# VHH binders against NAD-dependent protein deacetylase sir-2.4 (sir-2.4), part 18

Target 1, 292 residues: NAD-dependent protein deacetylase sir-2.4 (sir-2.4), of Caenorhabditis elegans (q95q89)
Amino acid sequence: MTSVYESLLSDYPDKGVIGKPEIRDTETEIIEKLRTLYNHFVQAKQTGKPIFVLIGAGVSTGSKLPDFRGKQGVWTLQAEGKHAEGVDFQVARPGVSHKSILALHKAGYIKTIITQNVDGLDRKVGIPVEDLIEVHGNLFLEVCQSCFSEYVREEIVMSVGLCPTGRNCEGNKRTGRSCRGKLRDATLDWDTEISLNHLDRIRKAWKQTSHLLCIGTSLEIIPMGSLPLDAKSKGIKTTTINYQETAHEKIVETAIHADVKLILYSLCNALGVNVDLGDDLPDEVPIPLKIS
Below, E stands for the ipSAE of ESMFold2; O stands for the ipSAE of OpenDDE; V2 stands for 0.75 times the mean of E and O plus 0.25 times the DockQ between their complexes.

## First folded at step 4 (VHH)

Design u3 (framework vhh_7qbe_3)
Fold by ESMFold2-Fast, scan of step 4:
Structure u3 (fold): chain B 292 residues (1-292), chain A 120 residues (1-120)
Amino acid sequence: as target 1 above (292 residues)
Amino acid sequence: QLQLVESGGGLVQAGGSLRLSCTASGFTYAMGWFRQGPGKEREFVASISYSGGSTYYADSVKGRFTISRDNAKNTLYLQMNSLKSEDTAVYYCAADYFGWTDSPYEYDYWGKGTRVTVSS
């Protein structure tokens, strides 16, 4: 269950603002804001400056995982002496939101994707690792401390904070080269610093964008939650999709208060981008945009 | 646009102390100090991570200078002790959103500098 992750984290009191009321935009407001977002996506592809994406826990609620700061969120319920309910990370599967983001990436509208989620679903849906930055890590990854080879596991790694797991490196499978390094988890604790390699990749990609799209994140945790502040300073436009008011709502250009699945799937539909849903049917009908 | 404003520069005698401050108009992640002496290129002095848990110093200032920050005030500090004539320079505050480096070419935001003159 999702509570396993929270039990692995160190005790930390400053979890950001929790339990804000949900805001729900009217259909008219959604259509207007979605048309604006559609225009930004078209412009991004035309100018060769792809949309830069920041993902938070709201993207994974469609996968039956709770968010952290919503009304039924992990930190919100913890503050009330309760525990959030959801499926085990091992059984969670990519949902319509993940599949829509993948489709937009494949179509060339999106390039760099930062996910703050540790559920591994952004990698599992098939986003190329070259364009995916799992900034808080991934509960299913182990990393060799010596050669930095990554191991994707079927089960959650039961530690955080880049701690030794007790397993040894298996060497390079392709080359057959031996390595006797020790493996560590790949998931950050509250006091763990973000990888310099990740920060360098973000810095380079940030110079190639004109639009930041923040999806299902409260923007409460630094440094990623403060991206809209840097965007504002550099003339990069920001759109947010979140039911709750984000930490930087007043400075973003467009704030969409609606279900993330609905907005992403509707955007794909408007752009003529096919989303491979497999056997999953969306529980939402896409909002049609009249594009001539 | 993000602005960095340095203060605290001035004339000080060799062996003395001086504290520089740099106030940002908004959020900054990685911050550092650089300096440029007469007829020299801009060189690294010190840098600090957002949490303050990691610091780097140029070999020429280790043990004499201390970098610190107060995130509630968006302010960076450089405490300079045991000042030498070769510390005479214009001191620049620099900020980078994502990472930190000792290269002046990789910082995105810069102040206009504050002059420090160390007399004999």
Scores: ipSAE 0.282, ipTM 0.655, lowest interface PAE 3.6, mean pLDDT 84

Design u4 (framework vhh_7xy4_2)
Fold by ESMFold2-Fast, scan of step 4:
Structure u4 (fold): chain B 292 residues (1-292), chain A 125 residues (1-125)
Amino acid sequence: as target 1 above (292 residues)
Amino acid sequence: QLQLVESGGGLVQPGGSLRLSCAASGFTFSYYAMAWVRQPHGKGLEYIATISYSGGSTYYSDSVKGRFTISRDNAKNTLYLQMNSLKPEDTAMYYCAADLYGWSEYTSPSEYDYKGQGTQVTVSS
């Protein structure tokens, strides 16, 4: 549960801007903006420079997890003396949004995906770890401090801040001897620095990117919230999908204020990309773009 | 437009100290990791030190560990490099650089997005 994660974090007063009003684009506005985004996806495929994606908590609301800064978000309700309700992290499953992102990745439209979410759903849906940057970590992940081997757990690791968990590494050294390194959690606390490996992967992703897509994030937390500024400096345009105004609304090319799963599923439909929903049914019909 | 202006260089004798400053303008300084890099006469750029956007993490090249200290004042949009126990091989043009992600000894200087005009440090008797 989000409330459990909240309790593991250190006390930190500056959580960014919370509780902004929701903006809802009209169907006409959505179609116009989605057409612009569609054109970027087509160009990305044609030029071999895929879309670079940043994911925030709004992507996981379709999995019945609360966001942090929305009207019913964790920090917003905390400021009101209330507690957010949602499903347990351990029972949350990837939704239409996660499955749509995976389908776009498999089809070659998206390559590098940064997720700010600690719910593990982006990994769970099947995005390859070589293309996935869990920049704030993953509540289900332990990492060996010595060899950096990763252990995916069935239950939440009840620790944040890259602290020892009390378990030992089960891997072997090059010499064939047991590693015996100590395991730590993989989830960042407020003052934990992002790993150099993740930062280097992000820097290199820009060299092969035609467009930045920020999905379900308020862009309030640095350094990830500053990605649209880096994009602008490199001549790369940004699209955001979020109900609330983001920190960088004025510098992005297109700001779509609509349901994340509606936009992503509609985009897949327009591109002719099949989304494997398994037994899930989308609760919304794709918006027809009438491109041909 | 992003601008970086270095100062504080000069001539110093071996074993001496200098404090370099870099004044940043035209961008939100607190969003960017900052670095110091240097270029000796007729040679390529060499990484010296990095500080994260918050100031919480610092990284140094092996050649300067224990002698140089990188720091920043986000309220003043200023980056500093305190250089102690200076050696003749520290003689170089010193540049500050800005990046969202920071650098380490493994980051090529050619990968830096923004670099200032430089300040000359000469260590000689």
Scores: ipSAE 0.013, ipTM 0.414, lowest interface PAE 7.4, mean pLDDT 81

## First folded at step 5 (VHH; framework vhh_7qbe_3)

Design k1 (from g71 with F100Y; at its last look DockQ between E and O 0.80; V2 from the best seeds 0.00; counts 0 for: pae E 5.1 > 2)
Fold by OpenDDE, look of step 5:
Structure k1 (fold): chain B 292 residues (1-292), chain A 122 residues (1-122)
Amino acid sequence: as target 1 above (292 residues)
Amino acid sequence: QLQLVESGGGLVQAGGSLRLSCTASGFTYAMGWFRQGPGKEREFVAAISWSGGSTYYADSVKGRFTISRDNAKNTLYLQMNSLKSEDTAVYYCAADYLGYSEYTSPSEYDYWGKGTRVTVSS
C-alpha cells in the first residue's frame, strides 16, 4: 500500500539515515530516565517556564500510521522496494500519545508544540492552534494566500509544495469585503522552505523554554532536527523518546528508548495529570510505570 | 557549539573584486554577512535562506554583492564586485539554526564568526 503522502512528494535522494536498529531500554532504565524527565516537568511548573516539545512520526504509530525512518518506516521500506503498512490518513485517530500530550498541555506543563507530522492528528486531538506549529504542514489544510485563513478539509488535499488548489477563499476581509483569495495546500515538499510565520513563532516560544522534549523523531530533518544543538548552546537540556538512536543522542541529557505512549502516559500518571482517553482509541492503553 | 570561520579578506584596489567564504561546523537555516567599518556600527550586508530561494541585501551593496551558499559544504559565500573605499570593514559571518522573518537584524543571529578584514584602497 503506497502512502498517498509519499506519492505526492517529489523525488528526493537525501531522506536522512534510514533503518537504524531499534533499541529497547530495560524497565529499570526506563524508570530511572522517566524520573529525570519527571523532575524537569516539576521544575517547569515551579519556574513558570514550560516544556518545549518537538514531535515526529513516532507519536502517530499508535494511530497505525507508519513512521518514516524506522525498520518498518516508509522511506526504509521504499528503499527496499517495499511499502509500509498502515491506515489511511483520512481514517486515522489520535491515540494515547496524542491525548497524553494534550493533557500535559492543558495542565500547563507544555506550551508550544512543534509537529513534523502532516497527518493532522495534533490539531484533531484538540491542541490549540496558537500553540501548535505544523512545521511541515498538514495534508488536510488549505490556506488563503491573501488573508491566510485556514480551511481544514475532511479529505487530503492532493498537492504539496504550497501550490494553488484551484479553490477560492470564502472569508471576509476586515473591511467586510469578500477576500476572493486563492487557496493553496499547506504541506511542504522537500525543497519548500518553512513558513516565516512558523519560524517567528518558534523563536518566540524558544526564549521561554525550560526543557526540550523530542518525541518520536529521529531528528534527521533540519532545521528542527538541530534544536538539540541549539538547546545545548543555550544551556537547555534535552530529552528524547525514540526507539532508534537519534541524530544528537550523544549531546542530550536523557535518551529514552521505549514506547512513546508508555512514557507519556506514565509521566501523566506520575504528575497526577488525568488523560481523557475517550471511547474511540486506535491503540491500547498501557499500564503506567510507577516511578516512586 | 556552532563555529563559523570567515576567509577571503584582504587588500584590494577600488573597482576590484573579492570573494569571502564562511565555513560552518554544521548546517544552519539562516546565514548572513555583516560588516563593521572604522568608527562605524556593525551593519547588515546580505542574508540568505537555507534553500537560497530568498536573498536580502543592504541598499549600499545591491547590484555589486552576491550572497550564495553550498549546503553540502556548510559554506556561505559573498562575491563582492566593484568594491569601493566605503566597503572597507571587518566582515562577519552570522548564522542561526532556526530562521526568522527579519534577516537584517543582527540580534536575531545567535552565532557569529571572528570576522575577516577587507581593505579597499583608493
Scores: ipSAE 0.410, ipTM 0.743, lowest interface PAE 1.7, mean pLDDT 92
Fold by ESMFold2, look of step 5:
Structure k1 (fold): chain B 292 residues (1-292), chain A 122 residues (1-122)
Amino acid sequence: as target 1 above (292 residues)
Amino acid sequence: QLQLVESGGGLVQAGGSLRLSCTASGFTYAMGWFRQGPGKEREFVAAISWSGGSTYYADSVKGRFTISRDNAKNTLYLQMNSLKSEDTAVYYCAADYLGYSEYTSPSEYDYWGKGTRVTVSS
């Protein structure tokens, strides 16, 4: 179903750099970098200024969804005339990474979470929508064009670009009369601008932020790929977690080149944060690194 | 730090034309033009979406000014036609790495050029 999503997008030549090799930090490098990140989380709790989080497709690879730019990514394989393997969006479930992020949010370390992913897993794991910014949209969402009521579907909505779906709103106006507004999809196409409401929420989040954490993203897609530059201009340091080199390796404080799931779960363990793993995990729980 | 450099200002007769340019030192998402006339507060002139698909103009310049951008060159333009004496001002380029909900407010832009002076004589 990932290939179905790609077929809905218009042609756009600027996909950035694809197919970069994975970098693998040594265990010693990972532990030192994780200690630096751990210290930012401790300071966030002590000062009451939470961590600002941006996530990309690398957070969902444990849910068996492919990324786009990695060695086995959708765009990399398309350039080679091949098909990416993975489960459909409709059967994907939150993995250890999503649950670790939720646990850090519940413990008060993280407040605002931006996701570039359209897989809906950040909602499904239980991150409250008031703290979640789905900047590129959500494949399971229809929105009324008149009253803006959201409708979460069991199956993906088969259009992108904020187009009418052919269904009508089932809600009521403030007056109590039937709304009957037309529903649209909620997922951006390449040429669709990010909503001004989302951008405003990001601006407000910076005011309370002590550190930017970018997880599972190469930072190649604008404008979210520019968040580390925005952070730097505000005196806020950035950590990235990504196997591949990101677009901002030279300006971030710490670039961790390791498995996202391992880093996040190890961080939770080091902070004493319980991760509610629940049932039916799509991935295995890693053995946490010890950074004491 | 992001730098914005305007050019293209000067002296022009009423009814004439000028083209202003603003080159950014790096990527910007939100971009617009503002101006400050003698004894006046800074006011909105025009703004453009990143894709170029949406443009916004102050009523006083609509139909006479055209905003555009070249994202490959990190450059914003303002084509100013049918200039009037009331267009005399210092014109400022404004930008931000991310957009805000209100393109027309100066407080929504973190980065500003030093300005380029436009004088319209009659």
Scores: ipSAE 0.167, ipTM 0.620, lowest interface PAE 5.1, mean pLDDT 86
ESMFold2 (binder alone), look of step 5: mean pLDDT 84; pTM 0.868

Design k2 (from g71 with F100Y S105R; at its last look DockQ between E and O 0.78; V2 from the best seeds 0.00; counts 0 for: pae E 8.4 > 2)
Fold by ESMFold2, look of step 5:
Structure k2 (fold): chain B 292 residues (1-292), chain A 122 residues (1-122)
Amino acid sequence: as target 1 above (292 residues)
Amino acid sequence: QLQLVESGGGLVQAGGSLRLSCTASGFTYAMGWFRQGPGKEREFVAAISWSGGSTYYADSVKGRFTISRDNAKNTLYLQMNSLKSEDTAVYYCAADYLGYSEYTRPSEYDYWGKGTRVTVSS
């Protein structure tokens, strides 16, 4: 059940801090923190300055994919001589958290979403690619090296590091002749830098942003793990949602230590935002907290 | 809140060399060097990515200047060789938490040092 993804990565000795204890805020603490976050969402809508979102592997645990540094995470269990349990990327489907994020986007609260995840679920749930920055790539994509056309595959692409896959582009050049470009994978290895285009989109997103929301990430992986510092330098407050302490607990306005899907679904309920859950959900719908 | 401190400036004869240093008080993704002569706007000199794998140079300094960084020390360097009188300027270190596109534009950097003066004499 172990994800093929970790087997494709180069060895990288510094995996950051792993195995931190989970923290569980009391219900009273959660409600107070969620009210603060709710107020930021209300203000974002009233001022037309949307929420900027960063997501990590903790958003996809409801889709039965392991995270990396949590108690049941891939790196944590590997250090204990164990294997993480979960489904393959091939069969994973968007869960309550993904659908809640989409609902908040459709309602105009969220605009730009950065995902560190390569599972393709943010695209699959229906977040428009124009508003989605897959900063570490997507295991289901190939990209033409000549014309940069993207090809979404049903099966994961079995390489990382922006390497040729052995397939050819199916498109045409501007002249009408066949494009013969070689396709590459679209997923970063440890030694692969984030694209300048992605970084430029992040810079531009800050200009319209009222609040940074970091969801299901320990903020240990640079450079995205430093995003709360960039927010602080711009006078923008940050909320985190993560069971474990993040690298920036002392910098952020609000650190919510609770289940990601409970917080997001409760927020949608409080805002009156309908979440289209569908009929074949991989996880259970939480009972929303009342915060009004 | 990020602080950048330059050092290594001074007076040098044309054809000589200097090495500038810039120490950051915290993590930075992209770093660069800019310079400003009297009555001129700041102009791009060189920039470097987080890994050190991508470097960029103004045409006027290509082949003469080398940018590098030591991430363990949070320090950026500029080795300046074959100096010319037109290299006389105050040199500024620049950084941000993320490396954005357009490394050559000063408006893309959020943090700046106070500068170190380089004077190249004939």
Scores: ipSAE 0.012, ipTM 0.424, lowest interface PAE 8.4, mean pLDDT 84
Fold by OpenDDE, look of step 5:
Structure k2 (fold): chain B 292 residues (1-292), chain A 122 residues (1-122)
Amino acid sequence: as target 1 above (292 residues)
Amino acid sequence: QLQLVESGGGLVQAGGSLRLSCTASGFTYAMGWFRQGPGKEREFVAAISWSGGSTYYADSVKGRFTISRDNAKNTLYLQMNSLKSEDTAVYYCAADYLGYSEYTRPSEYDYWGKGTRVTVSS
């Protein structure tokens, strides 16, 4: 089944490199790489400079949402005349990966999270919106064009490209008067630029970063895909976690080719960070790797 | 490291036209032109977003200069028409992997070209 999201997007020929082979590190390799990452987290806590996190579709695969450029990704399969399998966005739930990221955030290791996902799971899991930058938008979000109030909907907003939805704002202006502004969708189309507000937030957060961690992203979509390049120029080291080779793998300090949830959950365990998994988990909890 | 190379500068008579080009070694989100005339500080000329949907111009060049870009070629352009003696300067290309809210600020750009000289004779 074609995802609702795919059907809303305009046709775009350049979707990045698709169908790269999956690489899987050995357990020994994973442990070694994880130790390096662990040390960055420890240092971040000691120095008070948090880890900066970029996340992609690989974080949501545990929620049974397909990625885009993986072997079973939406774009990859589309190119083959096939459809990716997955659950409806409306019924998707945060998984181990989301909850691990949240736990690390609460523990003070992570501050700012940029998500390329439009599935709304980052917000849903409980990441504070002040620290969450949904650069590609959110399928469940409407935004007022006048007062910029945000409305999280239970159902997918059936438009992309920051188009008017036909609904009006119900918010009050600072003056106490009703806004009555027009609402728009919050999801970018291929030709839609990232908001200046988001870019400003990224800039501010980036100045306080000790390490860049890219999770579940191929880094094929710009400008966020270029963060490792910027990091390098600024002397910031980068770690990637992805099954496939990322766009800038040659310039990163550590490239982990393993299951995102395994790495994140193992990291939490190693740091002594408790992950609240709840009672409605969509995926299986991995056995954490011992790194000591 | 990102490299920017400007070209197209030269000598032109007042009222004439020039087209500057800047080739980047890779994709950048934000791109712009700055210039520094004799005895003057470097000043903003024009900037453009990645899609070209947003353009910014200094008041002194509005209506005369046009900024554009070709992302497939990683190239930035500045079409300069109706040139004046006051436009004489070294023109610098600026770029950044990221974009920010104030395209007119030099501090928003981490990468700069070496510049190309434009001389407008009266």
Scores: ipSAE 0.424, ipTM 0.751, lowest interface PAE 1.4, mean pLDDT 92
ESMFold2 (binder alone), look of step 5: mean pLDDT 84; pTM 0.870

Design k3 (from g71 with F27R F100Y S105R; at its last look DockQ between E and O 0.65; V2 from the best seeds 0.00; counts 0 for: pae E 10.2 > 2)
Fold by ESMFold2, look of step 5:
Structure k3 (fold): chain B 292 residues (1-292), chain A 122 residues (1-122)
Amino acid sequence: as target 1 above (292 residues)
Amino acid sequence: QLQLVESGGGLVQAGGSLRLSCTASGRTYAMGWFRQGPGKEREFVAAISWSGGSTYYADSVKGRFTISRDNAKNTLYLQMNSLKSEDTAVYYCAADYLGYSEYTRPSEYDYWGKGTRVTVSS
């Protein structure tokens, strides 16, 4: 296996459905669905009720990281006795999708962003941590168990499950004395529960939300896979963007089956939101669709 | 929409035992048991995390009741031992999709069963 992260995880019996075929919306279907999503973004600005975002591994495929469930995904290839191709987490950089999400956040359309990804790219692209909920953690992060200071590493932390790493906190207490707390990894194993702090932040975000947008996720992993059901119970409609059918196709308002970066970049262009692509982009910039 | 179906209720003598089951029609996160006695509001009994690694109990049932789950069968259980007359109630299965810092509040649960009656005879 090329992914060190996968090798650190315990066995997990319920990975959900893997290897589903891609659904390919026609350009006409994409444009119609994008108009519906665009209208939710316009409404979010008009009402001051931002979009609530959940992202999964499909956001990072443009950064040359494999997803898990696609045709070339880590789990799909494992089921076929093969190994996924891709770069290590160490060298991955934010792509068009991450930068589009950041641009929508900077423009005030998006506030709270939940990521299921542990690749650290959502922080690296510049999403402020106060608006980012890394529900499964971050492979580049250690956290002090005493003072909760976060340490962003250049290399992945070689454990998961919120276990001590063997390093000590280098910070100081309010008194100026050394903290001396023990550092732990910041990444969940399959049986590690999402922190109560993260769940509280999610509950609070719902109060200010007009629409749920799920990007690059099959919605198979509980509890985040159940977010569209929570939205429905609150009268909040959901859009999904995913190549494959998600677990909630029948209950969401709009399911867009197309390239994530094409959809997000086209949405930014339609909204007049400038996406700062920089000069170190690992993927190709799509030609945006005209949805006016 | 998710369905929760309770079973296992009935009449039992004080000091006896019952095991309640709740089968879910789909995936759930945290689950819990609540009960409602005659003329009372629903009250918290027990809750369990998705993995089964964390369990929570009302003080009135702690040490007598055990909550458990079998995720392969989408089934929640409540083993009730040393039953008392005050345990007489309709017992409801509940599911919460995101966990709960306020696991004792019925309003924090998105899905509910229709209930199963437990009657403890004196």
Scores: ipSAE 0.005, ipTM 0.340, lowest interface PAE 10.2, mean pLDDT 84
Fold by OpenDDE, look of step 5:
Structure k3 (fold): chain B 292 residues (1-292), chain A 122 residues (1-122)
Amino acid sequence: as target 1 above (292 residues)
Amino acid sequence: QLQLVESGGGLVQAGGSLRLSCTASGRTYAMGWFRQGPGKEREFVAAISWSGGSTYYADSVKGRFTISRDNAKNTLYLQMNSLKSEDTAVYYCAADYLGYSEYTRPSEYDYWGKGTRVTVSS
């Protein structure tokens, strides 16, 4: 089934490199790499400089949403005349990966999270919006063009490209008067630029980071895909967690080729961070790797 | 590290035209032109967003200069028409992997070219 999201987007020829082979590290390799990452987290806590996190579709695969450029990704399969399999966005739930990221955030290791995902799961899991930057938007979000109030909807907003939805704002202006502004969708199309507000927030947060962690992203889409390059120039080390080789793998300190949820959950365990898994997980809880 | 290389500078008579180019070693989201004349501070000239949908100009060059970019070639351009003696300066290309709201602020750009000299004779 073609995802609703795919159907809303315009045709675009340059979707990045698709269909790269999946790489899987050995358990021994994973443990060694995880130790390195663990040390960065410990150092971040000690210095008070948080980890800067970029997440992609690989974080939501545990929620049974397909990625885009993986072997079974939406764009990869589309190029083959096939459709990616997965659940509807409307019924998707945060998984172990989301909850692990949240736990690390609550524990003070992570401050700012940039998500390239439009599935709304980052917000849904409970990441504070002040620390969450949805750079590509959110399929469930409408935004007022006048007062910038945000409305999270239960159903997908059936437009992309920051187009008017036909609905009006129900918010009140600071003056106490009704805004009555027009609402628009919050999801970018291929030709839609990232909001200046988001860019400013990113720039501000980026100046205070100790380490860049890229999770479940191929790093093919700019500007976020270029963060490892910028990090290198600034002397900031980068860790990637992705099955496929990322765009800038040669310049990163550590490239972990393993299951995102395994790595994140193991990291939490190693740090003594409790992950509230709840009672409605879409995926199985992995057995954490012991790194000590 | 991102490298920027400017070209196209030279000597031109007042009223003439020049086209500057800046080639980046990689994809950049924000790009702009700055210039520094003799005895003057570096000043903003023009900036352009990734898509080219947004352009910004200093008041002194509005209507005369046009900024554009070719993302396929990682190249930034500055078409300079109706040149004046006051336009004499070293022109610098600036770029950033990220974007921001203040395109006119040099401090927001992390990467700079070595510059190309433009001399306008009266």
Scores: ipSAE 0.637, ipTM 0.840, lowest interface PAE 1.0, mean pLDDT 93
ESMFold2 (binder alone), look of step 5: mean pLDDT 84; pTM 0.866

